# Ledger of designs, part 50: VH-VL binders against q8zy40

Target 1, 190 residues: q8zy40
Amino acid sequence: MIVGVVDYTVGNIGSVLTALKRAGAVPVVVKGVEEAGRVDAVVLPGVGTYEAAYALARQFKEVVLEKPTLAICLGMQLLFESSEEGGGQGLGVFKGRVERIKARKVPNIGWRYTHVVKNSEIIAEGYYYYLHSYGVRWGENEAYTAYIKLEEKYVAAVERGHIIGVQFHPERSGRTGLELIKRFLAVAKR
Below, E stands for the ipSAE of ESMFold2; O stands for the ipSAE of OpenDDE; V2 stands for 0.75 times the mean of E and O plus 0.25 times the DockQ between their complexes.

## First folded at step 22 (VH-VL; framework fv_regdanvimab)

Design s4 (at its last look DockQ between E and O 0.65; V2 from the best seeds 0.00; counts 0 for: pae E 6.4 > 2)
Fold by OpenDDE, look of step 22:
Structure s4 (fold): chain C 190 residues (1-190), chain A 127 residues (1-127), chain B 110 residues (1-110)
Amino acid sequence: as target 1 above (190 residues)
Amino acid sequence: QITLKESGPTLVKPTQTLTLTCSFSGFSLSRWGVGVGWIRQPPGKALEWLALIYYDDDKYYTYSLKTRLTISKDTSKNQVVLTMTNMDPVDTATYYCARIETYPDEGWFPFYGMDVWGQGTTVTVSS
Amino acid sequence: ELVLTQPPSVSAAPGQKVTISCSGSSSNIGDNYVSWYQQLPGTAPKLLIYDNNKKPSGIPDRFSGSKSGTSATLGITGLQTGDEADYYCGTWDRSLKHVVFGGGTELTVL
C-alpha cells in the first residue's frame, strides 16, 4: 500500500515515514494535491505551527474527504473548525475548537493513558505518546472516540468514516503506536 | 481519618434490584484523581470488582455485569450508590466499597489501588 | 476465566520467607501498577502494596512487592502467625477496561 505523507510542515516527518515502513506500507512524501491523488492513503503529520500548516494543508481537504486518512497531532487539530492558535481557521471536517490545554505542564509531553469510549477498529485503549500544547476539549460528539485526562478531558482521537485523527504520535508510541498504524493500513485496504 | 461504610438491604429476593450506598468521610469525591469502587466477595470465594466512579463522573463496570450495574455519586453527601438489577442467588456476597486514590505525576492513570475499604455488607439473595 | 493467576495456597513455618506470584498479561500487569491486598479471616481486605512495590503507612518492612514483565510478586519475610490470610493482587486491564483481581492465595503459617 502506498501511503502519502503530506509535507505541509517544516518539521521532520522521518519518524512517520519510518513507522509506516515498519507497518508494511510504502510511504511517499506528498507536496501537492496531484501527488496525493495517486496514493492509496494519506497521513497528515503533526509538526509545525497551526497557521503555517493550515496555509498549506487546506488544499488537501478534498483528498482527506476522499481517501483513508490518518491525521497526527497538529494534523488532527487541522481537521477541526477552528483554533486559538494562529488565524483560527481549520478544515472543518470535525466540529470543535482547538484551544490551549489546561495541564500541570504545558506542553503535554509523554506517555498518557488514552481512554477509548467508542468502539474502533483502529484506536485501541492504552498508552500513547503526546506532545502538544493545544487540543480539543472533550465533549459530546459522535466523532470523538478517545480522550485523555489532564486538568480537563481532551480529545485523543476522532473518527469519521475513513478519516482518523489522533492527538498523540503513533510513530513515537512504540508497539502500541505501530499496531495502531497497522490497523489503520488494514482498514484502508478495504 | 478516612472511612467508608456500606449500607442497604441485607436480604433481596430474586429478580429484585439491589441498591447499596457507600457513605464516606475524610475525603471528597470532588478532588482530582479520587474514585470510589465496589467489590464483592461470595462466601469462600475471591474478590470480584464490580464498578468504579471517579471524581469527574467517569464510570467503569465489570464487563460481565455491565448491563445490570449502575454507579452514581452525590459529592455533596459524600455518597456513592450502586444498583444491581435482576438479582440472583449467585449474587449472594459481601459487598465492599473502597476508595481509589491516584497520584500521577503527570496526567491521570486508571488505577493505583484501593487504599481504604469499608467493612462490607453481606447481601443474601433468597426467595 | 481468570485474568490474573495466583497460586491457590502457600505455606511456611514462622520466621520463613514466602512469595506469592501474580501472573497476568501485557494488557494488565504489563502496563499498569499492581496492588496487593491482605484479607484476614472475617475481615475486609486491606491494601498491602500499591504501585508495584510501595507500602502504605503501617505496613511492616517484611512485606515487599515487585513486578517484572507481566508478573508480580509479593514477598513476606519473617513470617508470623498473624500473616495467615488471603492475599489478592489487583490491577487495571486496558483491554477489559476495568479492575481485575487474582484468584487469591491462602497463606497458612505452619
Scores: ipSAE 0.676, ipTM 0.873, lowest interface PAE 1.0, mean pLDDT 93
Fold by ESMFold2, look of step 22:
Structure s4 (fold): chain C 190 residues (1-190), chain A 127 residues (1-127), chain B 110 residues (1-110)
Amino acid sequence: as target 1 above (190 residues)
Amino acid sequence: QITLKESGPTLVKPTQTLTLTCSFSGFSLSRWGVGVGWIRQPPGKALEWLALIYYDDDKYYTYSLKTRLTISKDTSKNQVVLTMTNMDPVDTATYYCARIETYPDEGWFPFYGMDVWGQGTTVTVSS
Amino acid sequence: ELVLTQPPSVSAAPGQKVTISCSGSSSNIGDNYVSWYQQLPGTAPKLLIYDNNKKPSGIPDRFSGSKSGTSATLGITGLQTGDEADYYCGTWDRSLKHVVFGGGTELTVL
């Protein structure tokens, strides 16, 4: 299946492209909405700054709502209502606000145990690789499927239909991350 | 410096409920990343994990005994309580509580080791 | 029976080296921190090794730990009669979502 990776023109998306190939997808780079019309699923990667990513990502809101979507790190954050970064704007797909994390060490870097609280076909409990300074505080919400524990609990994954957001980087999370990507592709084919 | 001590009945009858208390000093369960676990050891047999509770009230139970176990904490009293229902002679064992450390430098992890153990309390289940 | 497998017993003479294996799977030893515990006769267990190969303060250099794939190993050199004990490995299992122990290994110093 053809998977469009949105290129914010900033940062390196090579690891995402490689992980998608290893999971059995045909990744293509997408820079505009018309290119996204030809793909089976979309990835919003976690590279660049919030402002640069938002400027392009806001054009893709309709695509995200219509096609299977995997949003990674910064990409997940763009799907929320607002953010302390930049102008504080977001796509509003998920309820919640992105803030600078409260942690013993910021940014949160490294492998963290991720707690899954809702049954999910895609998100499995375990260790994933994190690299972020901003996050969404955990709370009771039907879309919030997983969290991590720092000084506060933070959202690690959100799901609504075929829209999946993760705060971690599955493309850097070894076998566990590759299996998550494979499950996303399997669900997206339905 | 850090100590844990198990207390409760040493003799219970079959079908009764066992309640054990772990009283500790030198640390607080309000401290980020800390947990207390319960382990038992039947006479002459291996260690068996039972349950644990973390500072934020997250709880985990061994799968085979999940319906019989309840763990709770009272942070202000530095106590953790384990309740086990429907006791049977096969539950005769020494019961330990222990402090669970997580990986504090880079974030929370579920298990890093049990660095301080209580001396244990032996519970016999008789007829 | 057990999620983690250890030999039931090992033995060696004073001054020799012994190793104790702990075999598991990707959901436990493969992905998680392994710890080792010493239990002297009639006493509570004591932490020997954490984070696969690190030692708490006061643990002699002759104790060591390592991990490869889904197996972990406790090594003891310069054996002393005071090392006679039961030794347990322990780790998290992400599938079961709780801690698991090996069955224990009885070390005899002849």
Scores: ipSAE 0.099, ipTM 0.693, lowest interface PAE 6.4, mean pLDDT 89
ESMFold2 (binder alone), look of step 22: mean pLDDT 89; pTM 0.923

Design s5 (at its last look DockQ between E and O 0.67; V2 from the best seeds 0.00; counts 0 for: pae E 6.9 > 2)
Fold by ESMFold2, look of step 22:
Structure s5 (fold): chain C 190 residues (1-190), chain A 127 residues (1-127), chain B 110 residues (1-110)
Amino acid sequence: as target 1 above (190 residues)
Amino acid sequence: QITLKESGPTLVKPTQTLTLTCSFSGFSLSRWGVGVGWIRQPPGKALEWLALIYYDDDKYYTYSLKTRLTISKDTSKNQVVLTMTNMDPVDTATYYCARMETYTDEGWFPFYAMDVWGQGTTVTVSS
Amino acid sequence: ELVLTQPPSVSAAPGQKVTISCSGSSSNIGDNYVSWYQQLPGTAPKLLIYDNNKKPSGIPDRFSGSKSGTSATLGITGLQTGDEADYYCGTWDRSLKHVVFGGGTELTVL
């Protein structure tokens, strides 16, 4: 299947492209909405700055709502209502506000145990690689699938229909991350 | 010096509710990165984990007993309480509480080790 | 049908080496850190090994731990009669979402 990786033009998406290829997808780079017509699924990568990513990502909101979507790190954050990073608005797909995390060390870097609280075909409990300074505080919400524990609990994954967001980097999470990407592709193929 | 001590009844009748208290000193359960767990051991048998409460009040129970178990903490008294309903003779065991560390320089983990144990209290369930 | 499998017993002469295995799966030993506990007769368990291969202060160097794949091993060299005890491995299981222990291994020094 053809998977469009949105290029915010300010970051390196090479690791995401490589991980998608390893998972059995045909990754293509997408820079505009018109290019999305032939892709089967989209990925919002976790590279760049919030401001630069939002400037392009807002044009893709309709595509995100229509096609299977995997949003990674910064990409997940763009799906929320607002962000303290850069004072910006978000796409508002999920309720919640992105804020600077409260943790013993910021940024949160490294492998963290991710707690899954709802049955998911895509998100499995285990260790994933994190690299972020902003996050969404955990709370009761039907879309909030997983969390991590820092000084407080933070959202690690959100799901609604075919839209999946993760705070961690599955493309940097070894076998566990590769299996997550494979499950996303399998669900998206349906 | 870290110490934990179990207290409660040593003899209960079938169907009664058991309440055990773990009193500890040398650490606070309100501090980030700690937990307290309960483990039991029937006479001559293996250790069986029962329940765990983390510093942030998150709680876990062994699946087979979770409808019978309740764990809670009172941080002002340095106590953790385990309640187990509908006791049966098969529940006769020595009950331990233990401190669990959940954070190291490598990060936070759901379980790392039970590094300090109480001496245990033996509970007999007999009619 | 224990999640973690240990041999029920092992034995060796004083001064010799013994190893105790603990076999599990990817959801427990494979993904998580393993700890080992010593339980001397009539006493509470005591932490012997944490983080697969690390020792608390006061544990002799002749005790060691290791992990490979979904198995963990406790090693004891220079065996002493005071080492007669039950030994348990323990870890987290992410599928069960709780701690699991092995069935225990009785060490006899003869």
Scores: ipSAE 0.087, ipTM 0.689, lowest interface PAE 6.9, mean pLDDT 89
Fold by OpenDDE, look of step 22:
Structure s5 (fold): chain C 190 residues (1-190), chain A 127 residues (1-127), chain B 110 residues (1-110)
Amino acid sequence: as target 1 above (190 residues)
Amino acid sequence: QITLKESGPTLVKPTQTLTLTCSFSGFSLSRWGVGVGWIRQPPGKALEWLALIYYDDDKYYTYSLKTRLTISKDTSKNQVVLTMTNMDPVDTATYYCARMETYTDEGWFPFYAMDVWGQGTTVTVSS
Amino acid sequence: ELVLTQPPSVSAAPGQKVTISCSGSSSNIGDNYVSWYQQLPGTAPKLLIYDNNKKPSGIPDRFSGSKSGTSATLGITGLQTGDEADYYCGTWDRSLKHVVFGGGTELTVL
């Protein structure tokens, strides 16, 4: 399976590429919509600032809506309607607002137990690695699949059809993360 | 000092609903990270976890009895209530409530150690 | 019914050391902290060990806990007659999203 990793960030996407390879995929870096149209699935990585990322990621909205998509951290945040960070405009795939998290320590860094509240073929309950200062507050939403408990509950994962967003970094989540990626790929192959 | 005490009927007829109340002191269920759980123990048998309610009203139930169990809290009264429907003689047991704290400086974690227990209340299900 | 696996019984003479094992899976012991409970005859359980190896105040040093992989162990040194009790391990199971206890171990002091 050819998986396009969207390069809209200044950060290192090497870990994502490596994780995809380990999961059995053939990752390719995607910089444009045309390239994204040629792959079987896409990954929105999570490095950079919201505004800068959105400026580049907004062109991929249609691709996200069409292809199996795994959005990671900032990538997930971009899928929502708005953000307190930057200009505030998101892709609007999911309802919700990205806001600065309330936690004893900000940014939230490290392994956190992730509660899965809705049945998912991809998202399994367990520990995942988080690295973020912003997030979407948990609430009633059919797309909200999992959460973590900081000072408040925050969305850890969202699902809508073929679109999966995760606040954590599966590529940094050891076996748990790798298995999640494998499940994503398995579903994407359908 | 932290204390918990179970109260409710000690005799229940088959098919009836059991309602147990856990009254506690020395801590608040409004405090971040705090939870109260219910555990039962049939005579001469092992402990069986039943349900758990957290400070933020998150609830968990043992899978096998999920449809029969309801847990709720009244923070202002320092009480947690467990209801169990369709009681059967097999449900005869000592029922315990216990406190748990599952937090670190970095957030909430499911470290389900129950550090203080009530003395338990024996419930017999019989016709 | 999913339970953690414990030996049904262990026994030793006063002053000796005993260990009680608790075996589970990756979804419970493997990923979560283990706690141990002591239940003296006719009494409510008491927390003995939490977070694999930590002891609440008042627990003697002769009690210890450890965890490796998907197994946990309770150690009791300098066994006393007052240690005769049932011991239970417990942890969270992420697959079933519930707390799970072991089957319990009856400790007899010979």
Scores: ipSAE 0.405, ipTM 0.793, lowest interface PAE 1.4, mean pLDDT 92
ESMFold2 (binder alone), look of step 22: mean pLDDT 90; pTM 0.930

Design s6 (at its last fold request DockQ between E and O 0.81; V2 from the best seeds 0.00; counts 0 for: pae E 6.4 > 2)
Fold by ESMFold2, look of step 22:
Structure s6 (fold): chain C 190 residues (1-190), chain A 127 residues (1-127), chain B 110 residues (1-110)
Amino acid sequence: as target 1 above (190 residues)
Amino acid sequence: QITLKESGPTLVKPTQTLTLTCSFSGFSLSRWGVGVGWIRQPPGKALEWLALIYYDDDKYYTYSLKTRLTISKDTSKNQVVLTMTNMDPVDTATYYCARIESYTDEGWFPFYGMDVWGQGTTVTVSS
Amino acid sequence: ELVLTQPPSVSAAPGQKVTISCSGSSSNIGENYVSWYQQLPGTAPKLLIYDNNKKPSGIPDRFSGSKSGTSATLGITGLQTGDEADYYCGTWDRSLKHVVFGGGTELTVL
């Protein structure tokens, strides 16, 4: 399976490419919508600045809606309606606003127990690695599948159809993260 | 001194609903990272986990009994209530409540231990 | 429901040392903190060890805990007749989403 990793030209996507390869995918770097037409699934990585990522990601909205998509950290945040980080708009795939997290320590760094409240073939409850200063407040929403507990609850994962967003970094989450990526690929293959 | 005490009926009939109250003092269930759990122990048998409620009203039930259990809290009264439906003689046990810690300086984690236990209340189910 | 495995019983003479094992899996002991509880005859359990190897105030130094992989161990040295009790390990299980206990170990001081 060919998986396109969107390259915002800012940041390093090497760990995502490596994790996809270890999960059994054929990762390719994608810089434009034309290239995205040939891939089986898309990854929106969590590297770079919000402004740079949004500038390119907005061109990919139709691809995200049409193809299996895994959006990681910053990539997940781009799928929401807006963000305080850049004062910018999001793609509006999921309801909610990205804001600076309320936590004892910001950024939220390290392994956190992730609570899954909705049955998912892809997102499993357990420990994942987090590195972020912004997030989406937890609330009632059929797309919100998982949360973490900081000073308040924050969205850890969202799902709608074949679109999956996670606040954590599965590529940095050891076995648990690798198994999540494998499940994403298995679902995308069907 | 932190204390917890279980109260409720000591004898119930089969099919009745059991309601147990855990009354506690010396801590608040509104404190970040605190929970209260229920555990039972049939005569001569091992401890069996039942249910947990956290400070933020998150609730967890042992899988095999989850359709029969309801846990709730009243933070203003320092009480946690466990309801167990359709009692059967095999449910005869001593029932304990205990305080649960899920907090460290590194943040929230599901379970660090049950640091204070109630003395237990024995419930017998008969016909 | 996934149960932690403990030996049903252990025994030793006063002054000697015993260990009690607790075997589990990656979804419980392997990734979560282990606690141990002492239950003297006719009493409620009492926390003996938390966070794998830490002791609450008032627990003697002769009690110790450790964890390696998916197994945990309670050690008791300088055995006293007052140590006769049942001992339980406990931890969180990610798959079950609740606390699990071992089956308990009855310690007899000969």
Scores: ipSAE 0.301, ipTM 0.753, lowest interface PAE 4.9, mean pLDDT 90
Fold by OpenDDE, fold request of step 24:
Structure s6 (fold): chain C 190 residues (1-190), chain A 127 residues (1-127), chain B 110 residues (1-110)
Amino acid sequence: as target 1 above (190 residues)
Amino acid sequence: QITLKESGPTLVKPTQTLTLTCSFSGFSLSRWGVGVGWIRQPPGKALEWLALIYYDDDKYYTYSLKTRLTISKDTSKNQVVLTMTNMDPVDTATYYCARIESYTDEGWFPFYGMDVWGQGTTVTVSS
Amino acid sequence: ELVLTQPPSVSAAPGQKVTISCSGSSSNIGENYVSWYQQLPGTAPKLLIYDNNKKPSGIPDRFSGSKSGTSATLGITGLQTGDEADYYCGTWDRSLKHVVFGGGTELTVL
């Protein structure tokens, strides 16, 4: 399975590429929508600033809506309506606003227990690795499938159809993360 | 001083519903990371975890008894209530409530330990 | 039924060291903090060890805990007659989404 990793030049995507390979996919770097149209699934990686990432990622909205998509951290954040970071505009795939998190330590860094409240073929409850200063506050939303407990509850995962967003870094979450990626690929292959 | 105390009927008939109350002092269930759990122990047997309720009203039940258990809290009264339906003689046990801590400097964890226990209340199910 | 496995009994003479094992899996001990509880005859359990190896205030230094992989161990040095009790390990199980206990270990001081 060919998986396009979107490169909006906001961070190192090497770890994502490696994880995808380990999961049995053939990852390719995607820099344009035409390239993205040729792959089977898309990954929106997530390290960097919201503003810089959005400026480049906004062109991929239609691709996200059409292709199985795994959005990671910043990638997930870009899928929401708005953000306190950057210019404030998101892709609007999911309802919600990205805001600076309230936590003992910001950024939130490390392994956090992720509560899965809705059955998912891809998201499994357990520990994943987080690295973020912004997030979406937990609330009633059909797309919100998992959360973590900081000073407040924050969305850990969202799902809608073939689109999945995770606030954590599966590529940095050891076996748990790798298994998640494998499940994503399995579902995407359908 | 932190204390917990279980109260409720000590004798229940089969098929009836058991309602136990855990009254506690020395802490608030509104505090971040805190929970209260119920554990039972049949005579001469091991501890069996039953249910847990957290400060934010998250609830967890043992899988085998999930359909029979309901846990709730009244933070203002410092009370946690456990109900167990369709009681059977096999449910005869000492029932404990305990405070659960789930926080470290690194954040929240689902279970960090039960650091204070009630004395337990013995419930006998008999016709 | 039991998710965590403990030896049913251990025994030693006063002054000796004993260890109690607690075996689990990746979904519980492998990923979560282990706690140990002491239950003296006719009493409620008492927290002995938390966070794998930390002791609450009032617990003597002769009690220790450790975790490796999917197993945990309780160590008791300088065994005293007053240590005769049942000991339980406990932790969270991700798969079951609830707390799990071992079957308990009866410690006899010879």
Scores: ipSAE 0.863, ipTM 0.926, lowest interface PAE 0.7, mean pLDDT 94
ESMFold2 (binder alone), look of step 22: mean pLDDT 91; pTM 0.933
OpenDDE, look of step 22: ipSAE 0.815; ipTM 0.909
ESMFold2, fold request of step 24: ipSAE 0.100, 0.011, 0.163; ipTM 0.708, 0.635, 0.723
ESMFold2 (binder alone), fold request of step 24: mean pLDDT 90, 90, 90; pTM 0.928, 0.924, 0.927
OpenDDE, fold request of step 24: ipSAE 0.861, 0.853; ipTM 0.926, 0.923

Design s7 (at its last look DockQ between E and O 0.81; V2 from the best seeds 0.00; counts 0 for: pae E 8.8 > 2)
Fold by OpenDDE, look of step 22:
Structure s7 (fold): chain C 190 residues (1-190), chain A 127 residues (1-127), chain B 110 residues (1-110)
Amino acid sequence: as target 1 above (190 residues)
Amino acid sequence: QITLKESGPTLVKPTQTLTLTCSFSGFSLSRWGVGVGWIRQPPGKALEWLALIYYDDDKYYTYSLKTRLTISKDTSKNQVVLTMTNMDPVDTATYYCARIDTYTDEGWFPFHGMDVWGQGTTVTVSS
Amino acid sequence: ELVLTQPPSVSAAPGQKVTISCSGSSSNIGDNYVSWYQQLPGTAPKLLIYDNNKKPSGIPDRFSGSKSGTSATLGITGLQTGDEADYYCGTWDRSLKHVVFGGGTELTVL
């Protein structure tokens, strides 16, 4: 399976590429919509600032809606309607607003227990690695599938059809993350 | 001084519903990271976890009895209530409530241990 | 259907050391904190060890806990007659989404 990793900025996406290879995929860097159209699945990585990332990611909205998509951290945040970070405009795939998280330490960094509240073929309950200062507050939403407990609950994962967003970094989440990626790929092959 | 105490009927007939109350003092279930769980122990047998309720009203049940169990809290009264439907003689056991504190400087974790236990209440299911 | 496995019984003479094992899987002991409980005859369980190797206030130093991989161990040195009890390990299981206990170990002081 050929998986396109969208390159928003000059950020390091090497870890994502490596994780995809380990999971059995053939990752390719994607910089344009035409290239994205040629791959089997798309990954939106979590690199860069929100505003800069959105400026480039907005062109991939249709691709996200059409192809199996795994959005990671910033990538997930871009899928929502708005953000307090940067210009505030998101892709609007999911309802919700990205806001600065309330936690003892910001950014939230490290392994956190992730609560899966809805059955998912891809998202498994357990520990994942987080690195973020912003997030979506947990609430009633059919697309919200998992959360973490900081001072408040924040969305850890969202799902709608073939679109998966995760606030954590599966590529940095050891075996748990690798297994998640494998499950994503398995579902994407359907 | 942290204390928990179980109360409720000590004799239940088959098919009836058991309602147990855990009254506690020395801590608040509104405190971040705190939870209260229920554990039972049939005579001469091992501990069996039943249910857990957290400060934020998150609830967990043992899978095998999930359909029969309901846990709730009244923070203002410092009480946690467990209901178990369709009681059977096999449910005869000593029932414990215990506190769990999952608060750490590193964040929330699902289970660190049950650090304070009630004395337990023996429930016999018999016709 | 025991998720955590303990030896049914262990025994030793006063003053000796005993260890009680608790075997699980990656979904429980592997990823989560292990706690140990002592239950004296006719009493409620008492927390001995939490977070794999930490002791609550009032627990003697002769009690210790460790964890490696998917297994945990309770150690008791300087065994006393008063240590005769049942011991249980417990932890969270992420796959079952609930707390799990071992089958318990009966410690006899010879």
Scores: ipSAE 0.837, ipTM 0.915, lowest interface PAE 0.7, mean pLDDT 94
Fold by ESMFold2, look of step 22:
Structure s7 (fold): chain C 190 residues (1-190), chain A 127 residues (1-127), chain B 110 residues (1-110)
Amino acid sequence: as target 1 above (190 residues)
Amino acid sequence: QITLKESGPTLVKPTQTLTLTCSFSGFSLSRWGVGVGWIRQPPGKALEWLALIYYDDDKYYTYSLKTRLTISKDTSKNQVVLTMTNMDPVDTATYYCARIDTYTDEGWFPFHGMDVWGQGTTVTVSS
Amino acid sequence: ELVLTQPPSVSAAPGQKVTISCSGSSSNIGDNYVSWYQQLPGTAPKLLIYDNNKKPSGIPDRFSGSKSGTSATLGITGLQTGDEADYYCGTWDRSLKHVVFGGGTELTVL
């Protein structure tokens, strides 16, 4: 299975490419919509600045809506309505606003227990690696699958159809993260 | 000093509902990362975890008993209440409440241990 | 998911060492903090070890904890007759979404 990793040209996607290979995918770096339209699934990685990532990602909105998509960290944030980080608009796939997190230590760095509240074929409860200063406050929403607890609860995962977003980095989350990626690929094949 | 004390009936008939209260002092359930749990121990047998409630009202119940258990808190009274329905003689045990401090500099963790325990209250279920 | 398993009993002479094992799975011991409790006869349990290897204030240095893979170990050196008790391990289980305890280990000091 060919998986396109969107390159915002502002960061290093090596860990994501490696994790996809370990999960059994054939990763390809994509920089344009035509290229992304030809792959079986898409990954929006968590590297770069919100502004630079949004500028490119907005061009891929139709692809994201039509293809299996895994959006990681910054990539997940782009799927929401807006963000404080860049002051810009998001893709609006999921309801919510990305804001600076309320926590004793910012950024939120390290392994955190992730609570899953909805049945999911992809997202499993456990510890995942986090590295972020912005997040979406938890609330009642049919798409909000998982949360973490800081000073407040924050969205850790969202799902709609084949569109999956996670605030954590599965590519840096060891066996638990690798199994999540494998489940994403398995669901994407159906 | 931190203390917890269990109170409630010591004798319950089969099918009745047991209500136990954990009264505590020296800490608040409004404090970040604090929880109170309930554990029981049948005479001569092992500890069995029952339920846990956190400062933010998140609740967790042992899977095998979750349809019979309800846990709640009253932060202003420094109390946690456990209710167990449909009591049976096999539920005869000493019931403990205990505190968990889940606070860390790195954020929330689900369980570090039960660091302060009450003395326990023995409940007998008998006709 | 599998519950935590402990040996039912262990024994050793005064002054000796003893270890108590606690075996689980990736969903509990493997990914979560382990704690240990001492229960003297007729008393409430007392926390001995939390976060795999940390001790509360007042717990002697001769008590220690460790974790490797899906197994945890409580160590007691310089064994004293006052250490005769039941010992329990406990941890979170992410599959069950609650705390689980081991079955307990009766320590006898001969």
Scores: ipSAE 0.011, ipTM 0.638, lowest interface PAE 8.8, mean pLDDT 88
ESMFold2 (binder alone), look of step 22: mean pLDDT 92; pTM 0.942

